VHH binders against Band 4.1-like protein 4 (epb41l4a). Designs and how they scored, part 13

Target 1, 289 residues: Band 4.1-like protein 4 (epb41l4a), of Danio rerio (Zebrafish) (Brachydanio rerio) (o57457r11to299)
Amino acid sequence: FYCEVLLLDESKLILTTQQQGIKKSTRGSVVLDYVFSHVNLAETEYFGVRYCDRSHQTFWLDPSKTLAEHKDLIATGPPYTLYFGVKFYAEDPGKLKEEITRYQFFLQVKQDVLQGRLPCAFNISAQLAALAIQSELGDYDPYKHTAGYVSEYRFVPDQKEDLEDSIEQIHKTLLGQVPAEAENNYLAIAKTLEMYGVDLHPVFGEKQAEYFLGLTPVGVVVYKNKTQVGKYFWPRITKVYFKETQFELRVLGRDCNETSFFFDAASKTACKNLWKCCVEHHTFFRMPE
Below, E stands for the ipSAE of ESMFold2; O stands for the ipSAE of OpenDDE; V2 stands for 0.75 times the mean of E and O plus 0.25 times the DockQ between their complexes.

## First folded at step 4 (VHH)

Design g42 (from a1 with E103Y T107E E108Y V109E; framework vhh_8pnl_2)
Fold by ESMFold2-Fast, scan of step 4:
Structure g42 (fold): chain B 289 residues (1-289), chain A 124 residues (1-124)
Amino acid sequence: as target 1 above (289 residues)
Amino acid sequence: QGQLVESGGGLVQPGGSLRLSCADAGFTFDDYAMAWYRQAPGKERELVARITSGGSTNYADFVKGRFTISRDNAKSTLYLQMNSLKPEDTAMYYCAASEGTYYTSGEYEYTDYWGQGTRVTVSA
């Protein structure tokens, strides 16, 4: 068994039968333990590893199941590729206990901005990128940071020269911010953005209208054409159910009547994954502790 | 339906331990969320612990730190490790399985499958 775990700092952790004893019969929890140990992470509850199937559906590695039981993962390799990341986003990452946990959140959120999962306006993009540069390079130094130095780094999906110029100007103002401070400031801004920590799942509503369901710390948010059109808080959701491709949310209204909302996923696999992620989000954010 | 079979119950002294097992003899264990419920004399049936197909666990406050739910998919078996048992833990313990249903209220719910139960008695 040959497994590559892509880490948030762009490095790889190689896990093999010869080095770690990883086999098809190995549980997901063993793989996770190697990753957490390698990263030196104690606050592990926020994190997991993902894999992609041949249909580009993304799944979290199940700690309780063997690698062989992840049939869609087994179909993709060898080698098998896993992606380390934040599974549950803290509403205020600045309050996380350990610096290493906050650092991993910083790396994840920076990736979210780069890959377009966390959209932000030009001015916010420039501020975030400048803080990331400050964390990576330290104080602006005209002898080391010659014209065009920002172009070696990517922070957004379609990075243009005007954004790079703004990043450089802001970097020059950040003198004296140590890396951990710049990273904490990055998270303080990013946590206020609408799509921060939102786990999006494409679905269809009535008459095959396209929506996204966003799983969040406070509940399920419904998006249509990038606009929020519904929000169901966890305490008001009484039931989460799926059957085949149909996903159901049952919500208690202020009139004490329950209303069921139905959505269709593209496949049974996508629907089951949406349901699983939804249950896990409710459990993480609304259960005691 | 007779496809879930509990075992491991018995009489134990306060402070003792028991491990309950629930064997699945007829359906797709790996796809089901599994739970342990109990019913004490004169009380309603209540959730003790739940484990999802994805491995997420939930425990009732009265057993946190003392009981551990786990599953062995290769053996199609659910376990409940019970430590530091108290007389208040005396009850009939039931195994339950469900697919695709999750109720957030925590109220007693009907599941897809139930076992016959195994009796646990904690007495001095």
Scores: ipSAE 0.015, ipTM 0.370, lowest interface PAE 6.4, mean pLDDT 86

Design g43 (framework vhh_8pnl_2)
Fold by ESMFold2-Fast, scan of step 4:
Structure g43 (fold): chain B 289 residues (1-289), chain A 121 residues (1-121)
Amino acid sequence: as target 1 above (289 residues)
Amino acid sequence: QGQLVESGGGLVQPGGSLRLSCADAGFTFDDYAMAWYRQAPGKERELVARITSGGSTNYADFVKGRFTISRDNAKSTLYLQMNSLKPEDTAMYYCAASEGTYETPEEYDYWGQGTRVTVSA
């Protein structure tokens, strides 16, 4: 078995039968343990390893199942590509105990902005990118950071010159912020954004109307054409079920009556993945602290 | 995380009976659909019987009228009563749990280690 785990700092961890004894019969937990040890991560509960099937649907590696039981993963290789990342986003990442945990969150959120999963208004994008540059390059220095230096970096999917000019202006004001401070300030801003920590799943409602279900730190949010049309807090969600391609969410109202909401996923595989992610989020974000 | 632990397997003569049990050790039993699967030597794992959280049951055609699945939510235990056993019932029997309705083994989230049933003359 040959797998490459892509880390958030863009390095790779290579896990093989020859070096680590990784086989199809190896459980996901063993792979996760190698990754966590390699990145020196103790607060592991927020993190996982994911893979993509041939249709670009994302799945999280299940710690309790063997690699062979991940049929969608097996169909993609060899070699097998895995992606380390944040599975459950802390509502306030600044309160995470270890600097290395906060650093991994910073790298994940920065990737989320770059890849369009965390959309930002122009002014917020500029502020976040300037903090990322401060973390990477340190204090602005007119002799080292010549005109156009920001253009060598990518922070958003459709980066334009006006954004780069704004980033440079803000970077000049950040003198004296050390990397960890800039990273913490980045997370403090990012955590307030609507799509922070939102795991989006495409679904259909009545008459095949397109929606997205967002699994978040606070609950399930229903989106239609980028607009929030429903929000159900984890403590009010009593049960989640699925059958075939139909996903069912049961929510307790103020009148103590349960209401069921139904959505259709594009496939049975997508529906089970949505259900599994929803159950895992429900469990994680309702756990006592 | 939880663990399912099967018991009750053994060696019986054709026409005999066994009761299998599956005990939960750490998840919310009441919310889960439960199933018994079996895997005979040289064959793929196949569904034997399923029971929903509400108690509705479904059986494979080859066990209808002979096997009965039941659950005791207060004890977090699943049962399979097997009557009129045949040599063809010889297999490793596994219990499985899920929060949905599933048709394939890969769709269940919790599995036991299995208990062996041998039916021989």
Scores: ipSAE 0.000, ipTM 0.171, lowest interface PAE 17.1, mean pLDDT 85

Design g44 (framework vhh_8pnl_2)
Fold by ESMFold2-Fast, scan of step 4:
Structure g44 (fold): chain B 289 residues (1-289), chain A 121 residues (1-121)
Amino acid sequence: as target 1 above (289 residues)
Amino acid sequence: QGQLVESGGGLVQPGGSLRLSCADAGFTFDDYAMAWYRQAPGKERELVARITSGGSTNYADFVKGRFTISRDNAKSTLYLQMNSLKPEDTAMYYCAASEGTYETPSAYDYWGQGTRVTVSA
């Protein structure tokens, strides 16, 4: 058994039968324990390891099931590629107890911005990127950071020279911020963005209209054409069901009456995955602090 | 294509009552969930009450016990009975329709032009 776990700092953790005793009968929790130990992470509840099937559908490794029970994962390898990441985004990552936890959130959110999962306006993109540069390079130094130094780094999917110029100008103003401070300031800005911590699932509404269901720290958000068209807070969601490709949310109104909302997923596999992710978010975010 | 037409707004004194009506002029009323929204100057549009095609109702906390939403599918008309009106109820009131029920204004497919309610002594 040969697993490659891609970490948020772009390094790889190799887990094998020969070195770690990993087998098809090994439970997901054992793999997760090796990853958490390797990255020196104690606040593990926010994190998981995911994999992609051949249709690029993403699934989280189930700690309670064996690797062999993850049929879509077994079909992709060997080697089996896993991706370490934030599974549940803290509403305020600045309040996370350990610096290493905040650092992993910083790396995840930086990746989200780079890969377009967390879109942000030009000015916000420039501020975030400058804080990331400050964390990586320290204070701006005109003798060390020659013209065009920002071009060696990528922060957004379509990075252009005008953004790089803005990043450089902002970096020059950040004198004295140590890496952890710059990372905390990055998270303080990023947590306010609309798509921060949103796990998007494509679905169809009435008359085959295309929507996305966003699983978030506060509830389920319904999007149409990148516009928020519905929002159901976790405490108001009383039940979550699925059957075949149909997904159902039951929501308690202010008058204490339940209303059902129905959506269709593209496949039975996608629907079950949406349901599982929704149940897990509901459980995680409904608990008092 | 299709329109909603509100009526019944006006000027009333605090403690008074008004009944708003919304008439459907161009789509299948009885298949749609209906809602009343309001917008005061300088405020965002907010949900007042909604009713599903089957008659299930939901109200904003600030109107519970004072307002009643109802529908008459035979007349293709939505109503909002407003009792014990307060100055804070002063707003433009809008009728909205959707084939589903959502909490945000942008989710509704059809909107009326609004009817003005002013509560002042």
Scores: ipSAE 0.000, ipTM 0.159, lowest interface PAE 14.9, mean pLDDT 85

Design g45 (framework vhh_8pnl_2)
Fold by ESMFold2-Fast, scan of step 4:
Structure g45 (fold): chain B 289 residues (1-289), chain A 121 residues (1-121)
Amino acid sequence: as target 1 above (289 residues)
Amino acid sequence: QGQLVESGGGLVQPGGSLRLSCADAGFTFDDYAMAWYRQAPGKERELVARITSGGSTNYADFVKGRFTISRDNAKSTLYLQMNSLKPEDTAMYYCAASEGTYEVLSEYDYWGQGTRVTVSA
């Protein structure tokens, strides 16, 4: 068995039968333990390892199941590609206990911005990118950071020269911020963005109207044409169920009446994945007791 | 303040009926949403029924058609009429009250001490 785990710093951790004893019968928890040990991560509850099937649908590695039980993963390899990342986003990552945990969140959120999962207005994009540069390069130095130095870095999907100019101007104002401080400031801004920590799942409503269900730290958000059209807080969700391609969300309204919302996923596999992610988010973000 | 007092529990045979009462003292009953919760041995506390200050009701699926929640604002009393009782209904039953509209399902301001219901086969 040959696994490549792509880490958030873009390095790879290679796990094999020969070196680690990884086999088809190995449980997901064993793979996760190797990754967590390699990264020196103690606050592991926020993180997981995901994989993509042939249609680019993403799935989280189940700690309790064997690698062989992940049929969509087995169909893609060898080699098997896994992606380390944040599975549950802390609503306030600045309150995470350890600096290494905050650093991993910083790397994840930076990737989310770069890949367009976390859209930012121009001014916010420039501020975030300047903080990332401050973390990477330290204080602006005209003798080290020659004209065009920002263009060697990518921060957004369609990076233009005007954004790079803005990034340089902001970087010049950040003198004295140490890497951990710049990273914390990055997370403090990013956590306020609408799509921060949102796990989007495409679904269909009545008359095959297209929607996205967003699984978030606070609840399920319903989007239509990039506009929020519904929001249901985790404590109000009383039932999450699926059958075939139909997903049901039962919510207790302010009038204390339960209402069922039905959505159709593109396939049974996508529907089951949505259901599993929703149940896991509900469990993780439920208040103690 | 714990000023809700439940009564009406007891031992009953399957298929029997009981009416639970919850008396209020120390706040304005009419303004509060009220609920009945239950907790069976070894299980978490679960919602049985709620009623808003305006009289709208909500029931757990496992009691729909068998239980009826109601309130008498003149007597400052909440009721739960329990019909067609099953052994699975055996639990401590708790009265709960919250001012205004619920923002979270488990956030009630006041709780009673509970009344025991036992349904024996």
Scores: ipSAE 0.000, ipTM 0.105, lowest interface PAE 16.4, mean pLDDT 85

Design g46 (framework vhh_8pnl_2; at its last look DockQ between E and O 0.01; V2 from the best seeds 0.00; counts 0 for: pae E 15.7 > 2, placed apart)
Fold by ESMFold2, look of step 5:
Structure g46 (fold): chain B 289 residues (1-289), chain A 123 residues (1-123)
Amino acid sequence: as target 1 above (289 residues)
Amino acid sequence: QGQLVESGGGLVQPGGSLRLSCADAGFTFDDYAMAWYRQAPGKERELVARITSGGSTNYADFVKGRFTISRDNAKSTLYLQMNSLKPEDTAMYYCAASEGTYTVSGEWRYDYWGQGTRVTVSA
């Protein structure tokens, strides 16, 4: 057994039978515990480990199942590639108890911004990138940070000179912010963005109308053509159900009337994954704080 | 409905290079995962490479190191850079787009297919 776990700091944790005793009969929880211990996490409930199947659909490693029971993972290797990341995005990362937890959230959200999953306007992009540079490099120092230093780093998908100039100017204003403070300020801005913590799932409505369901910290959001067309908060979602390829979301309206929304997934596997992720989100985000 | 159009195929000598392009018409390109498939005469269609909307790539084992899939969402165009071409690469090459859905066997379900572009590698 040979497995590489890609961490949010872009390092790898290598897990093998020889070094850790991991075999196909090993439960996912054991793998997760090695990863959580390696990154020194105590607030583990927000995090998971993902894998991609051969058709590039992503799934969360189930802690209660053996590795052998993850058939779509086993079919991809050996070697196996796993991805550590935030599974449930805290609505307010500032309320996370430990600095190391906030640091992992910062790394995840920074990756989300860099890869375009979390779009933001020019001025917000510049602020976020400056905070990331402050965390990475510390205070601006003209003897250390020579002309063009921002270009050595990537913070957003389309990083042009005008943005890099803005980043440098903002970085100069952040003197005295320690890494933890800059990272917290980064998260405080990012948590307000529309796509923060959104897990998208493609679905179809009536007459093959195309939608995405976004599983978010506050509820389920329905997107059509990248435009939000519905938003249903977790406390108002009363039933999540699936049968074959049909997914049902039942919602309690403001008038105390229930309405069911039906969507089709492209496959039984996609539908079951959507249902599982939705149930997990519903359970997590209805827990006491 | 969307339409995909491939271009860039042709005749090339072994060891040569080609760049295939696939242009979209009529759908929101950056919401779709994209793939290149090929079909040699007398053989079944096979995956060459995939790229997700987020930029993650996957290559068939026979391709590693020779081909690079990429996409330009602003231009709604998918590319396949093919280097070190071999006679075995001779095939019709097809572009495909997926809404991120899967078949019951765990394969990508593709909603749009191009008509194909011919690649011939002859010494």
Scores: ipSAE 0.000, ipTM 0.094, lowest interface PAE 15.7, mean pLDDT 84
Fold by OpenDDE, look of step 5:
Structure g46 (fold): chain B 289 residues (1-289), chain A 123 residues (1-123)
Amino acid sequence: as target 1 above (289 residues)
Amino acid sequence: QGQLVESGGGLVQPGGSLRLSCADAGFTFDDYAMAWYRQAPGKERELVARITSGGSTNYADFVKGRFTISRDNAKSTLYLQMNSLKPEDTAMYYCAASEGTYTVSGEWRYDYWGQGTRVTVSA
């Protein structure tokens, strides 16, 4: 049994039968423990390990199941590729207890921006990138950081020279910020972005129209053609249900009447996953403080 | 009808540990979110910890890392490992299962409840 876990710092953790005793009969929790220990996480509740099936659908590793019970994972390998990442995005990452947790959030969000999952305006992209540079390189030094030094880094999709120039200019203004401070400031900006912490699930509505359901810290958001057409806070969601490929979201209106919204997922597996993710988000974010 | 049966409660000294178990019978364990609740004498029932069908966990503030909720789907069993127990943890502990639906008040709707197991922390 051979697993490769891709970490947020772009390093790879190898898990094998020979070294760690990992087998198909091994529980997901054991894998998670190895990963969490490796990155020295104490606040593990925010994180998970995910994988992609042959259709590129993403799933989170279930800690209570054996690897063998993840049939869609088993079908992909060996090697089995796993991805460490943030599962539940804190509304305010600045309130996280541990610096290492914040650092991992920083890495995750930085990746989200780079991969286009978290869209940013030009000015915001420049600010975020500058803070990332400050974290990695420290203070601007005209003797070390010659013109174009930012071009060696990638921060956004389709990065252009004008953005790099802007990043260099902003970096010069960040003198004195230590890495932890820069990272905190990065997250403080990122958390205000519209798509921060949104877990998107593609679905079909009436007449096979394409929608996305976004699971967020505060509720479920419905997108049509990249436009938000609905937002339902968790307390207003009274039922989540799935059958075959059909997903039902029941919402309590202001008039105390319930309305059911129906969506179709691409597959039974996708539908069940949507349901599961929805329940998990609700559980995580509505836990009494 | 599904049934939940708690076990593992008892008398323990402050600083001690207990492991509670909740065995499922009669429903599809894997499809349910599970939770531990507790009720102290004269107090309202309160959530201790919850674990989703997918294994995501969350804890009440008073837990402060002392308790761990886990599940074994193969055994259809829910666990609560309680360490560093305090007198304030004395309560009846209940296991509950939810399909992931809500009450009109926005609270989790639980479809099944156990009879409870008593935990007493005393010197």
Scores: ipSAE 0.018, ipTM 0.233, lowest interface PAE 7.2, mean pLDDT 92
Fold by ESMFold2-Fast, scan of step 4:
Structure g46 (fold): chain B 289 residues (1-289), chain A 123 residues (1-123)
Amino acid sequence: as target 1 above (289 residues)
Amino acid sequence: QGQLVESGGGLVQPGGSLRLSCADAGFTFDDYAMAWYRQAPGKERELVARITSGGSTNYADFVKGRFTISRDNAKSTLYLQMNSLKPEDTAMYYCAASEGTYTVSGEWRYDYWGQGTRVTVSA
């Protein structure tokens, strides 16, 4: 068995039968333990490793199941590629206990902005990128950071010169911020953004109308044409059900009446994945009544 | 897909014990929540016990302390250990499975059902 785990700092952790004893019969929890140990992470509950099937659907490695039981993963290799990342986003990552945990959140959120999963207005993009530059390069120094130094870095999907100029001007104002401080300030801004920590799943409503269900730290958010059209807090969700491609949420209103919302996923595999992610988010973020 | 097949029913005297088994005939049920229901002649089907994929259990009050539900995922088999059997336990016992039900309201939807195994408690 040969697998490569891509880490958030863009390095790779290679896990093999010869070095670690990894086999098809190995449980996901063993793989996760190697990754967590390698990254030096103690607050592990927020994190996982994911993989993509041949249709580009993303799944989280299940700690309780063997690698062989992840049939979609087995079909892609060998070699097998896994991606380390944040599975459950803390509402306030600045309050996480350890600096290494906050650093991993910083790397994940930075990747989210770069890859367009966390859209940012121009001025917010510039501020976030300047904080990332401050963390990486330290204080602006006109002898070291000559014209065009920002162009060596990528922070957004379609980065243009006007954004790079803005980043440079903001970087000049951040004198004295140490890396951990710049990273904490990055997270303090990013956590306020609409799409922060939102796990989006495409679904269909009545008459094949397209929606996205966003699994978030606070609940399920329903989006249509990039507009929020529904929000259901985790403590009010009483049932999550799927059969074939059909997905149901049952929600308890403030009037104590239950309402069911129905959606269809594109495939049985996508629907089961949505259901599993939704159950896991409900379990992680539910507050006791 | 597979079929759920119950076994282990039979005639037993009051105070006796039986162990029911439910095996799938073609799919692994590691992901499934499983339950035992029973139905006596002329009565509605009622929940006896349920077990989640993670092993959490729930029992009806009338069997609590007497029956134990368990699962063996390696063998794809669900069990119901029945002790201190009473005449009122006489019924057809059905196993049920749900892959996609998660609820805090207590309402469960089971999509797969076995054909049942008969338990008779009589002197």
Scores: ipSAE 0.445, ipTM 0.734, lowest interface PAE 1.4, mean pLDDT 89
ESMFold2 (binder alone), look of step 5: mean pLDDT 77; pTM 0.773

Design g47 (from a1, 17 letters changed; framework vhh_8h63_2)
Fold by ESMFold2-Fast, scan of step 4:
Structure g47 (fold): chain B 289 residues (1-289), chain A 124 residues (1-124)
Amino acid sequence: as target 1 above (289 residues)
Amino acid sequence: ELQLVESGGGLVQAGGSLTVSCAASGFTFDDYAMGWSRQAPGKERELVAGIYSGGSTYYADTVKGRFTISRDNAKNTLYLQMNSLKPEDTAMYYCAASEGTYETSGTWVYTDYWGQGTQVTVSG
């Protein structure tokens, strides 16, 4: 077995049968343990590794199942590519106990902004990017950071010169801010954005109307045309069910009556993945501390 | 094709014990919530015990403390250990499976598939 785990700092961790004893019979938990040890994470509950099938749909590696049981993963390799990342986003990552945990959240959120999963207005994008530059390069120094130095870095999907100019001006104001402080300030801003920590799944409602279901720390959010049209808090969700491509949420209203909401996923595989992610989010965010 | 085959039913005296089993095939067993339902003549079918893929269990009040549900994912087998049997436990017992059921209350399993059943008769 030969797998490459892409880490959030853009490095790769190579796991093989020869070096680590990884086989098709190895459980996902063993792979995760190697990744967590390599990254030096103790607060592991927020993180996982994901993979893509041949249709580019993403799935989380199940710790309790063998690698062979991940048939869509097995079909893609060898070599097998896994992606390390934040699976459950803390509502306030600044309150996480260890600096290494906050650093990994910083790297994940920075990637989310870069890849467009966390949309930001121009001014917010500039502030976040300047904090990332401060973390990477330290204090602005006119002898080291010559005109155009920001253009060597990428922070958003369609980065233009006007944003780079704004980033440079903000970086000049951040004198004295140490890397961990800049990273914490980055997370303090990012956590307030609407799409922070939202796991989006495309679905269809009545008459093939297009929606997204967003799995969040507080509940399930329903989006239509980028607008929030429904929100169901985890304590009010009494049932999550799927059959074939149909997904059902049962929600307890203020009148103590249950209402069922139905959505269709594009395929049974997508529907099962939505259901599994929904169950895992409910379990994570509603378990006693 | 998903198949469920129950076995282990029979005639037992009141106060006795019996274990029924369900052999499952044609699906990824450990992904499914599994349960036991029963139906006596002239009565509605009732879910008496359920076990989710993660091992959490549900029991109807009528059997709680007397019945124990368990699963062996390596053998694709579901079990129901029945203790302190009563004449009112006499019924056809059906194995149940549901791929996509998750209940936050843990109170019941939504049933997609049923087996052929195994008869349990309690004399007294």
Scores: ipSAE 0.035, ipTM 0.439, lowest interface PAE 5.4, mean pLDDT 87

Design g48 (framework vhh_8h63_2)
Fold by ESMFold2-Fast, scan of step 4:
Structure g48 (fold): chain B 289 residues (1-289), chain A 122 residues (1-122)
Amino acid sequence: as target 1 above (289 residues)
Amino acid sequence: ELQLVESGGGLVQAGGSLTVSCAASGFTFDDYAMGWSRQAPGKERELVAGITSGGSTYYADTVKGRFTISRDNAKNTLYLQMNSLKPEDTAMYYCAASEGTYETSGTYFDYWGQGTQVTVSG
C-alpha cells in the first residue's frame, strides 16, 4: 500500500506497507495518528484527512473504517492521495490552546483564500497576504526584500501587480510583529469573513430551485446564488435523514413546533456524504467547551 | 440487493429465554442502524429495540430490562436476547435497517426482513 498525504505546508508524508505497515485492512485512525505525530499536533479533534473520488467529490477518511472499506479511495490508486486539513473550524481559532494548532489553522485558512473557498475584498486580501509575508519573512528589510519579492508568493486565485504593491506597502508597516502574532492577526481577520469555515454542498429545493447547504460552526446556512436565505442553529436541529437522493432536515422553531425541510442531492453518493458531514458537524458543535 | 434474514424463533415457556438473530447481506452493515420490530395477530407493528452504527441502544418501554439488542459487525449479524418472556411477547419478530437516520430521540427504519415467529406458552 502506497499512500501520499499532502500537508498544509505543501510537503508530503509518505505512508507505506514496508515503512509503517499500512495495509488495506488498516483503520483510518492509524493513518490519522501517523499524520498527527508527524505534524506534532495534540489538539487533533479539529483535523482530518480527505480524498477525492474519480468524480472529484471530496470525502473525509473515516477513523473507524479500514482503508479497504473506502471503496471510492481504493478505486483512485495506487498511489493513494490524501489531503490533511481542518475538518471543523473553530469559531475563534485565536483561542486554540497550542501555537502549533493555530499554525495549522493559519495554513489551512491561507489555502482557503488562495483557492477561492474564502473570498476576500481587495483591501482584506492585501492585509491577510501582508500578515502571511510577515510570518514567513519577518520584518521588511530593503536589503533582503528587493523589488518584486512579493510576486514569488501566491495568496489569491487571480493575483495581480496592484495587489502585490499593496501587500508590500502593508508589510512595511508590520515591523516588530513576530510570526505567531502575524498568524494570530491573520486568523482574527479571516474568522470574520462570511465564508470562513463553511462546508458547501449543492442541493435542489422545491420546484428544482438550486441551493447550497453550508455546514458551519453555528449551524446549517442555506444559500441561493451565494446569498444567505436561511439559517438553522445546531441546537434547533432535531433530525437529519437521507434516503436515496432525498435529504431531510427537521428544525425546532421558536414556537416549539418542528418543521421539516427537504432537499435533493445530485446523487446518492453526494446525499450520503452531505448527511455524514452534517451529522458530524452537529455532534462536534453541540459539545460543550 | 439488501437482504435481512431472521432466525432463532420458536416455542418457549413463559419465564424462559430466547435469542433471535438477523444475518445481513448486500450492504455495508457497519454503516446501518439496526433494529427489531414485532407484530402479533390483530395488533399493530411495534418497534422493540434499536442500535445505531455507533452502538447506542434504544428499547420500547414494554421490553426495557428484559431484552438486549447487540450487533457483531465482523459477522454482519444483529441479535436480540429476550429474557423473562411473557405470553404477550408472542409475535413475528422482524429485523430492520436504515442507513441515513440521525435523531435526538428515537429510531427510524427503512427496510425489514420477512420475520421469525416467537411463541411463548403459558
Scores: ipSAE 0.048, ipTM 0.479, lowest interface PAE 4.4, mean pLDDT 88

